# Designs tried in a protein design chat: VH-VL binders against q8ixk2r445to577. Part 132

Target 1, 133 residues: q8ixk2r445to577
Amino acid sequence: FFGMLQNKGLTDYCFDYNPPDENQIVGHQVILYLCHGMGQNQFFEYTSQKEIRYNTHQPEGCIAVEAGMDTLIMHLCEETAPENQKFILQEDGSLFHEQSKKCVQAARKESSDSFVPLLRDCTNSDHQKWFFK
Below, E stands for the ipSAE of ESMFold2; O stands for the ipSAE of OpenDDE; V2 stands for 0.75 times the mean of E and O plus 0.25 times the DockQ between their complexes.

## First folded at step 5 (VH-VL)

Design s24 (framework fv_retifanlimab; at its last look DockQ between E and O 0.69; V2 from the best seeds 0.00; counts 0 for: pae E 7.2 > 2)
Fold by ESMFold2-Fast, scan of step 5:
Structure s24 (fold): chain C 133 residues (1-133), chain A 121 residues (1-121), chain B 111 residues (1-111)
Amino acid sequence: as target 1 above (133 residues)
Amino acid sequence: QVQLVQSGAEVKKPGASVKVSCKASGYTFTSYWMNWVRQAPGQGLEWIGVIHPSDSDTWLDQKFKDRVTITVDKSTSTAYMELSSLRSEDTAVYYCTREGKYYGSYAMDYWGQGTLVTVSS
Amino acid sequence: EIVLTQSPATLSLSPGERATLSCRASQSVSYYGISYMNWFQQKPGQPPKLLIHDASNRATGVPSRFSGSGSGTDFTLTISSLEPEDFAVYFCQQSYSTPYTFGGGTKVEIK
């Protein structure tokens, strides 16, 4: 699958990666932003290795969650996907992070209307359901 | 003006299939989720599923997943719900309904007139 | 699935009176300050009509006498002063998770 990774509950919002510096594409948090259909910073690929790849830059970035954290960060992709970069896109649309046993949820930043994807205990909320568009 | 126009009433025998259509007009068809909801005579409302016409992404209630197929034809702005292996318990008015967009959420803001499907021997 | 319980099943009132309808969810339908509970009105032979979305926001064209409140698991629809056209069946519906579910309905009837 590839394209815009969109949230069922916040359906106008898509995974978005817009690093402030084009020379440093890794280490920044993945955000949710209004879906625009123009590709570039909203274009992702879900791979057979269970990775979510950022397809608009070289070297390719892969979304990861560090141990003990709940934020999704861009890392460099590896030839063999490490456990912190593996997400199972399930039939019900949940995005299950194998290493933490948590699900990716669209969440509001506590002080604003900005949204970010975060790891949370798995629920049946539509805010934990994702699809490629 | 937003309008959803559904196909006419159907009478089917047990074991048959029925396909209900819902033609949308007055808005951009590919920009809004389309739900299907049914209501048996004298009963409450039961959600069947929803489809996004832009890519046919579909979410279904598990009770229907083996018998229902929801599709769209973008060229005619028409959504379809096909229910197979009909039983008498499937006798109901079937509605298509659009989800209006709100901050962080959706709600079913426009409804078709309904299609009565009667299943009897 | 999330079960919605509406009470009372029937509310018998006269025009001009206040109606208070309750809807209880089997689990919280609130997420970061938004409550995913909607209210619909249905008259015989007609499709449902959206009245309130996200617990407390009136849909376009809905009279100000309709108001919604609540969060978490407990929600209320209030009609401040019943008009003749308000005698109908009212359904709550959660959009927190699929499958979407509806309450069993409250019939507001003339006393």
Scores: ipSAE 0.165, ipTM 0.781, lowest interface PAE 4.8, mean pLDDT 90
Fold by ESMFold2, look of step 6:
Structure s24 (fold): chain C 133 residues (1-133), chain A 121 residues (1-121), chain B 111 residues (1-111)
Amino acid sequence: as target 1 above (133 residues)
Amino acid sequence: QVQLVQSGAEVKKPGASVKVSCKASGYTFTSYWMNWVRQAPGQGLEWIGVIHPSDSDTWLDQKFKDRVTITVDKSTSTAYMELSSLRSEDTAVYYCTREGKYYGSYAMDYWGQGTLVTVSS
Amino acid sequence: EIVLTQSPATLSLSPGERATLSCRASQSVSYYGISYMNWFQQKPGQPPKLLIHDASNRATGVPSRFSGSGSGTDFTLTISSLEPEDFAVYFCQQSYSTPYTFGGGTKVEIK
């Protein structure tokens, strides 16, 4: 799949990557922002290796979660996807992180009034449902 | 001006199928979720399912999943709902309705005129 | 799935009176300040018409005598002074989680 990864429950919000320095794309948190398709901040590819790639930029970034953490952070993609970069987008729309055994949920960022994707225990909430547009 | 124009009334026998169309105009068809909702005579409203026309991503009420197919034709801006294995209890007015976009949510802001489907021997 | 219970089933009132319609959800339909509860008006032979989205926001062209309130599980539609055209059936509907569901309706009729 390639496009904007949108949340079902938090309507018209998409994965967005907006690093403070466009030349240093590694190590910053993925956010949720209103879907707009402008610039290249909201285009991601879901690969056969179960990666979520930010590949409108060089070098390509892959979304990862570090062990014991709940935030989605940009790492460099590797030839073979590391375990912390593997997500299963299931037919019911859930986005399952294999290493942590948790699901991606739209959540309010604790430090602001903005939204971010975070790992949470898997539920049937539409706020844990995602689709490409 | 948003318009949703549905196909005409249908009379069907039990066990048959019906396919209702919904022609959209006055907005970008591929940008908005399209729902199907039905209402049996004198009864309340029952949601059937929703489709996003851009990619055909579809969500159905589990009650209908074995009998309902929701599709779109992007080239004609038309949504379709097909209900198979009809029973007399499926007699209802079937509506298509668009989800308008609001901050952080959707709401069914425009409705088709409705299509009466009557299932009788 | 989320069950919506509307009360009363029928509200018999005169023009000029205040109507208060209740909708209770079997679980919260609110998420970070957004309440996924909508209200519709339906007159005989017509499709439903959106009145209120997100619990409290009037849809375009809806008169100010209509107001919505509530959060979580308890929601209210208020018509401050009934006009002849307001005698209809009113439905609440949640868009928090699929399957979307409607309340059973409240019929507002002339006493």
Scores: ipSAE 0.037, ipTM 0.706, lowest interface PAE 7.2, mean pLDDT 89
Fold by OpenDDE, look of step 6:
Structure s24 (fold): chain C 133 residues (1-133), chain A 121 residues (1-121), chain B 111 residues (1-111)
Amino acid sequence: as target 1 above (133 residues)
Amino acid sequence: QVQLVQSGAEVKKPGASVKVSCKASGYTFTSYWMNWVRQAPGQGLEWIGVIHPSDSDTWLDQKFKDRVTITVDKSTSTAYMELSSLRSEDTAVYYCTREGKYYGSYAMDYWGQGTLVTVSS
Amino acid sequence: EIVLTQSPATLSLSPGERATLSCRASQSVSYYGISYMNWFQQKPGQPPKLLIHDASNRATGVPSRFSGSGSGTDFTLTISSLEPEDFAVYFCQQSYSTPYTFGGGTKVEIK
């Protein structure tokens, strides 16, 4: 699966990554932004290694969850996907993080009108359902 | 003007299959989710599934996962619902319905006229 | 799935009277200030018609006498003064999670 990773519950919002330096793409948080299908900031790939890969830049980035965090941060992809980079896009649309055993949820960023994907306890909310477009 | 026009009434025997069509017009077909909902005579509404026409991503109610196939033809802006292994309990009016986009949500804002599927021996 | 319970099953009223319809969800259908509850009107031989979306927003073309309220698990559709064309069946529907589910309906009939 590849393309825009869009949320069902939060209408027309997609995974978005826009590093401040195109030559240094790791270390920043993945956010949600209106799906526009333009550029490379919203193109992701779900791989057979259960990675969510940001492969429009070199070196390629993979979404990771750092210890004690609930945010999605871009790391470098590795030959063997580390445990904190493994996700399962389930049949019901939920995006499950294996290590934390939590689901990725579209959430409002505190004290802002912005949105971010956050790890939360898995529920049946459409805000935890995702699809590639 | 948004319009959803469905195929005509069907009469089927138990065990047969039925395929209902829903032709959409008046909007960008590939930009909106299309749902299928049914209503048995004198009964309530039951959601069957939904498809996004852009890539045919489909979610179904678990009740129908083994018998229902939802598809689209982008070239004709038509959605289809095929239900196999028909039973008498499948007798119902089947509706296609578009999910309109609102801030932070979707809502079924336009509906087809419905297609009556009668299953009887 | 989220179960929606509507009450009453039947509401007998006269034109000009106020109608109050209830819909109760088995779990909350609200998230960050949005309540994912919709109301539909259905007349015999016709598909449902969207009346209210997101608990309190009238759909396009819906008269002002229709209003929706509520959050969490309890929602209400109000018709301030019934017109003859308002006698129909009304369904609530949650769009919080799939599978989407509908209430059993309330029939508003003429007294």
Scores: ipSAE 0.731, ipTM 0.913, lowest interface PAE 0.7, mean pLDDT 95
ESMFold2 (binder alone), look of step 6: mean pLDDT 94; pTM 0.954

Design s25 (framework fv_retifanlimab)
Fold by ESMFold2-Fast, scan of step 5:
Structure s25 (fold): chain C 133 residues (1-133), chain A 121 residues (1-121), chain B 111 residues (1-111)
Amino acid sequence: as target 1 above (133 residues)
Amino acid sequence: QVQLVQSGAEVKKPGASVKVSCKASGYTFTSYWMNWVRQAPGQGLEWIGVIHPSDSDTWLDQKFKDRVTITVDKSTSTAYMELSSLRSEDTAVYYCTREGKYYGNYAMDYWGQGTLVTVSS
Amino acid sequence: EIVLTQSPATLSLSPGERATLSCRASQSVSYYGISYMNWFQQKPGQPPKLLIHDASNRATGVPSRFSGSGSGTDFTLTISSLEPEDFAVYFCQQSYSTPYTFGGGTKVEIK
C-alpha cells in the first residue's frame, strides 16, 4: 500500500511529516494534518516488512516508537526492519505496533499541532482505524 | 436540532468538589469532541479540556490536570466535568461546547447555557 | 501556550459605522494555507456564539456584514455596518495547538 494514511474517526486527517530542518530528515515526531492530496509530506509506503516508509527525501525514513514512549518518531530505515519499526495494518483498520502490543490512535497533544498519532491500548475506536488513500 | 443542556447552578465551600453535567441531543454524540470552557465573572474565556465520547480520549490544560476529570456516559449522551479542591478563584460560569468539523478546522459551534459555580466560605 | 492579544479593548461606535477588531498571536497559527483562528460574539448572560472559523469563513446563519481576514500572526474581524444587535464582546480563539487559547476580548459599545 502507498499513499496518504488517513484516519477513520478524524476523516480529513492524514499522517504528515514535515521536519523543521530539511538537512535533518530523521528524529522528529510524526503529526496528523488535514489531507491535502498533494503527496509530499503526507506520502507514505507500507512495505512487506511491515514498515511505514517516508520516501519524499533521501535517505528514506521509517516510523518507529522507542521503548517506553508513545510518540511516533522518524528514524532511518534499516536493512532488516527492527521490531520497533514494525506495524501490522489489520483487516479492521487497526495499526498494531508489534513491539509494544499497542495500537496507533489519532489523539490530541498539548505541546504540538492539534493532533498526533500516539500508541494507546487497543480499542475498537474509529480513532484507531486507518486506511491508505 | 443540536442542544446542549447543562446542570443547574452550584454553591460550594472551599476544598469541595463539583460535578457539572452536559446532556447532548440532536446529533450523534460519539462523533464530536466535547470541550469544557470557563469564564470567571467579568473575565475572559479559559479552556479547560476536551474529550471524545467514542473512546474517552481526554486532553486537559496543564493548569487543570491535577484537579479536573472529564467523563462521558454514552447511554445517556451526557458529558461530565468534575473539578476538585475548589478555591474561590474557581468561581465561574462553566460551559460545555461541541467541536463541529469545518473545512480546515474544528470549531466550537454549539454551546451549553452555562453552569454558574460559586465557591464561597 | 499561544498568547492572543486583542486590540482595542473597547470600541465606541454608532449604528451604521464600520468596526475593525484586531487579534495578534504570539506565534503563527497558520499551516499549509489554513489559519486556525476563530471569532466568537458574546452578549451579557449568554454563551459565546461562533461567527468565523478558519480565519475568514462565516459560520452558518451569521450575517454577511461580518467578515474575517488575516494569516500567520495577524487577524482582523470586520463588521461593515453596525446593527443595534452587534454591540457585544468579541473574542478571537486559536485552535492551532492545545491548550486552546482566547484573546482578552474587544467590547463594541454604543458611542
Scores: ipSAE 0.104, ipTM 0.737, lowest interface PAE 5.0, mean pLDDT 88

Design s26 (framework fv_retifanlimab; at its last look DockQ between E and O 0.07; V2 from the best seeds 0.00; counts 0 for: pae E 11.7 > 2, placed apart)
Fold by ESMFold2, look of step 6:
Structure s26 (fold): chain C 133 residues (1-133), chain A 121 residues (1-121), chain B 111 residues (1-111)
Amino acid sequence: as target 1 above (133 residues)
Amino acid sequence: QVQLVQSGAEVKKPGASVKVSCKASGYTFTSYWMNWVRQAPGQGLEWIGVIHPSDSDTWLDQKFKDRVTITVDKSTSTAYMELSSLRSEDTAVYYCTREGKYYGSYAMDYWGQGTLVTVSS
Amino acid sequence: EIVLTQSPATLSLSPGERATLSCRASQSVSYYGISYMNWFQQKPGQPPKLLIHDASNRATGVPSRFSGSGSGTDFTLTISSLEPEDFAVYFCQQSWSTPYTFGGGTKVEIK
């Protein structure tokens, strides 16, 4: 799949990545922002290796979860996807992170005034349902 | 016909707690954020917090975090706000208000009738 | 948190006159072309009523004499020709970041 990864419950919000330094795409948090499709900030590819790739730049970025964290952070993609970069997009729309056994949920970030994708215990909430547009 | 019906007025002494209810009807309760906002007599509006009923994801203004609990009962489509350790400055009309979904944003489109909470010695 | 400053505090006008209400945010409430500023009308003894969402979009049933404009930090509500029912208090409100905040209000009163 390729496009804007949209949340069902938080309607019209998409994964967004806008690193403050265009020459250093690694290490910054993925956010949720209103879907607009401009500036290449919201285009991601879901690969056969179960990666969510930010591939409008070289080197390409892959969304990862660092040990003990619940936030989604950009890492460099590797030839074989590491386990912390694998997300299973299930047929019911849930986005499951196998290594942590958690689901990606749209949430207000506790320490900021924006919406972010976070790992949470899996539920049937529409805030844990995602689709490409 | 979206409607939010709140519980009746309360008179409380300092140090007590109050729990205000907000019964929703006319829409899918679990699909919309529910806010709580208060207004002291003759004063402006102050946001208290918000909850999403589907999973109880809750955000509070930090000034209230130690005294406010916001909850929902999905089976009755009812939101609750409980404010503890009441002081006289907590005297206000308390509103529940739904965030409507608009392309690109959310807005408080339906409001309860308000619940007057009076705190006096 | 984002502070909203409304001016003037009171606007004394006659029916048929134009009202111009200002709201200034302490930081931008706009992101990628969307402005997260709403306007509400409140009459005595009533809850607020949504007039404008996203700076310029009228809520359902709001008369065309109400219009909103602005972006970034500076926003305006205009009532092109005041009707008797328009004498009320008007609040701006930002929905960009929590805590959501309201302006102090502008009272539009009959001169």
Scores: ipSAE 0.007, ipTM 0.584, lowest interface PAE 11.7, mean pLDDT 87
Fold by OpenDDE, look of step 6:
Structure s26 (fold): chain C 133 residues (1-133), chain A 121 residues (1-121), chain B 111 residues (1-111)
Amino acid sequence: as target 1 above (133 residues)
Amino acid sequence: QVQLVQSGAEVKKPGASVKVSCKASGYTFTSYWMNWVRQAPGQGLEWIGVIHPSDSDTWLDQKFKDRVTITVDKSTSTAYMELSSLRSEDTAVYYCTREGKYYGSYAMDYWGQGTLVTVSS
Amino acid sequence: EIVLTQSPATLSLSPGERATLSCRASQSVSYYGISYMNWFQQKPGQPPKLLIHDASNRATGVPSRFSGSGSGTDFTLTISSLEPEDFAVYFCQQSWSTPYTFGGGTKVEIK
C-alpha cells in the first residue's frame, strides 16, 4: 500500500511530513494536514516489514515511536525494521503499533487547530481508521 | 444538484443473488464515500457498508462480509451492492447514501430513492 | 457496535406543540468538541432525510424550528413548534465508529 494515508473520522486529513531540512529528514513529528495529493509530503508506503515508510527522500525515513512517547517521529529506515517501527494496518482500517499495543488515532494538537496522529488505546473509532489513497 | 438514482424493485428466491445499482450525479463521484443502508418493512435502518469510489476501498459490517460485495463504475458514476445467498430476512428497501463532508466529520446528506428487494419462495 | 436507544417510541402531539426526542448511546460519541450524532426524518415511502449533523448543526434547507443538542451519550432533537409536515419518524445515527448504527426511531404522530 502506498500514497496518501488518510483518516476516516477526521475528514480529509492525511499523514503529512515536512522536515525543515530536506537533506536531514529525521527527528521531527509526523502531523496531519488536509489531503492535497501534491508534492512529496503526503506520500507514504506500508511495507512488508510493517513499516510506514517515507520514501520520497533519501535516505528513506520510517515512522517510529520513541520510548515513553505517543507521537510518531521520523527515523531512518533500517535493513531490519526495529520493533518501534512496526505497524499493522488491519482489515478494519486500524493502524496498530505492535510494541506499544496501541492504535494510531487522529487527534487535535493541544492549544491549536492542528491535528496529529497519536498512539491511543485501541477503540473502534473512525479516528483510528486509515486508508491509502 | 446532487442526485442518487437507484435501480428498480427486485423479486428473488431464497439462495439467489441481487445486484442493486445507484447512479450518482451532480457532484464529483470519486470524492465522496458511498454507503449502503437497508430497511426491512416497518423496521429500522441497518448499515451495510461503505465504499470510496476513487479506489474502491470498502468497509462492510461483519454481518454481511461473506455475502455482500460493493463496487463502483467510475466511468458511469454508479455504485453497486450485490447481496448473495438471499434469505427472507433480506427483504428490505436498500438505499445508497452519500457521505457529505463537514469539518472533522461526515454525514449521509443525500439518499437514493431506495430499491425494494423481496425475497420469497 | 454502539447501540442507540430512542425515546419515546411514539410521541403524540398537536400542531404548534413542542416535541422533544431523546437518543442515548451505549458509549460516548463525542471527541474534542465534536459529537458524531446525526438526526434523520423519514416519511412513509421516502428515504431518510438528514436534519441535524454533528449533534447541533442543521443540514441545508432545514427549518430553524429543528434543533439538536447534547454530547457524550445523551442527545436531543427538538421541534419548537410542530408543523403538519413534521409528523414523521425520526432516527438518530452515530457516525463515531463503524458499523454505523441507527436508533429505533421515534414516531411523531398527530394527536
Scores: ipSAE 0.697, ipTM 0.907, lowest interface PAE 0.8, mean pLDDT 94
Fold by ESMFold2-Fast, scan of step 5:
Structure s26 (fold): chain C 133 residues (1-133), chain A 121 residues (1-121), chain B 111 residues (1-111)
Amino acid sequence: as target 1 above (133 residues)
Amino acid sequence: QVQLVQSGAEVKKPGASVKVSCKASGYTFTSYWMNWVRQAPGQGLEWIGVIHPSDSDTWLDQKFKDRVTITVDKSTSTAYMELSSLRSEDTAVYYCTREGKYYGSYAMDYWGQGTLVTVSS
Amino acid sequence: EIVLTQSPATLSLSPGERATLSCRASQSVSYYGISYMNWFQQKPGQPPKLLIHDASNRATGVPSRFSGSGSGTDFTLTISSLEPEDFAVYFCQQSWSTPYTFGGGTKVEIK
């Protein structure tokens, strides 16, 4: 699948990656922002290796969660996807982060740009349901 | 008709706790974020935090996180804010307020009538 | 956190006059064409009432004499011709970043 990764509960919000520095496109937090329908900074690819790839810039980025953290950060993609970069998009729309055993939820966090995707205990909340558009 | 009805005024001593309720009606309670905001008499507005009633996802301003708990009861469409270790500077009117949905954004569109909490020795 | 500065603190005007209220943010609250700045009116003994959302959009039931403008860090609320019921305190509020923050308020009072 590829396209804009939209939240079922926050229906107007999509995964968004807009790094502030063109010379360092990885290492920054993924945010949620109004879905604008133009792709670009909101265009992601879900791969057969269970990666969420951002390939608008080179080198290609893969979303990861660092140990002990709950925020989604852009890392460099690897030939063999490490566990911290694997997300299972389940039939019910949940994004299950393999290594942490938690689900991606549309949420708020201090010092964040309004809404962000965060790891939370898995629930049946629409804020944890995602789909490509 | 959307309504948010809050519990009555409270007078507390320093060190006590207070729990304010906010009963929602006229809309689907689990579909909107519920914020808590306070205002000291004659002063400005201060955001405390927010909860989503569908899953109890809660965010609190860092200055309140050690003393505030926000909860909901879906069966009664009621939100609660509990503030512990009360100080005189916590004397304020406490408001619950719903975030309305707009094109690509959210804004606090309906407010409770406010609950005056007075902390005095 | 984003700091909002409102000016002036007090406007003393007569009914029929134009009121212009300023709100400045310590950093941009605009992204992809939307500015996350809201305006509220508060009268003594009452909760705040939403007037303007997203810088320039009037809330339901708000009279056309109220208008909002601005983007980035500089925002303005304008009341084209003051009615007696418009003498109140007005607050700006940003919803771009958490924690949400409010300006200190501008009191519009009768001259």
Scores: ipSAE 0.175, ipTM 0.761, lowest interface PAE 4.6, mean pLDDT 89
ESMFold2 (binder alone), look of step 6: mean pLDDT 93; pTM 0.953

Design s27 (framework fv_retifanlimab)
Fold by ESMFold2-Fast, scan of step 5:
Structure s27 (fold): chain C 133 residues (1-133), chain A 121 residues (1-121), chain B 111 residues (1-111)
Amino acid sequence: as target 1 above (133 residues)
Amino acid sequence: QVQLVQSGAEVKKPGASVKVSCKASGYTFTSYWMNWVRQAPGQGLEWIGVIHPSDSETWLDQKFKDRVTITVDKSTSTAYMELSSLRSEDTAVYYCTREGKYYGSYAMDYWGQGTLVTVSS
Amino acid sequence: EIVLTQSPATLSLSPGERATLSCRASQSVSYYGISWMNWFQQKPGQPPKLLIHDASNRATGVPSRFSGSGSGTDFTLTISSLEPEDFAVYFCQQSYSTPYTFGGGTKVEIK
């Protein structure tokens, strides 16, 4: 799977990564933004290792959630994906983070200037359903 | 034919609680955020908070977090806003309002008729 | 929180005149070319009515005499030629960040 990772409940929003410095593509939070259909910062790949990979800039990044946190942060990819970088895209569209046993949800972050994907307890909410476009 | 119908006016004493209802019809209730906004007589609009009916995710203005509870009943397509420890300054018309989906943002596109809550001794 | 300042507080005009209403945000409410600024019209005894969303897009059924413009921190609502039904209070509102905030309103009154 690859393309724009779109939310079913927040219908016009996609995963988006816009690092402030192209030479530092890691350490920043993944956001949700209006799907523009142009790829680039909204183009992601879902790999056989259950990674969500971002390769628009070098080095390639992999989305991760640190222990005890709920935010999705861009990290460097590793040859063998660590558990904090594994997301299971389920048949119902849920994106399950197995290490935390939580689901990725489209949400508003307090003090944030945008919508963001966050880990939340799994529900049957359309805000927790994702698909590649 | 989207409609939001709110409960009737309330008169409360200081220290009491009030619970306002907002019944939605004409659209899929669980697909849209529902906001609560108030307006004191002759004054401006003040945002209280928002809830998504599908999972009850709630965002509140910090000044209301200790006194406001927003809930939904999916079976009746009804949203509720409960405000406790009422003061005279809480006298206002309270509105529920749906967030419509537009071009990468959200806007409050349909509003209830308003519920006047009067707090007096 | 983002503070919205509307000016003038009151605008006294006659039918047929152009109304220009300003809204300034304490910080930018724009990102990637989208401005999360909305405008509402309110008449006495009625709830607010959505007029403009995303700074410049008219809501369904809103007459073409209403237009919105601006980006960043400075926004304007223009009514090109006032009709009798346009005398009302107008509020700007940002949906860029929670808590959502409203401006104090501009009352457009008949001269």
Scores: ipSAE 0.020, ipTM 0.666, lowest interface PAE 7.1, mean pLDDT 87

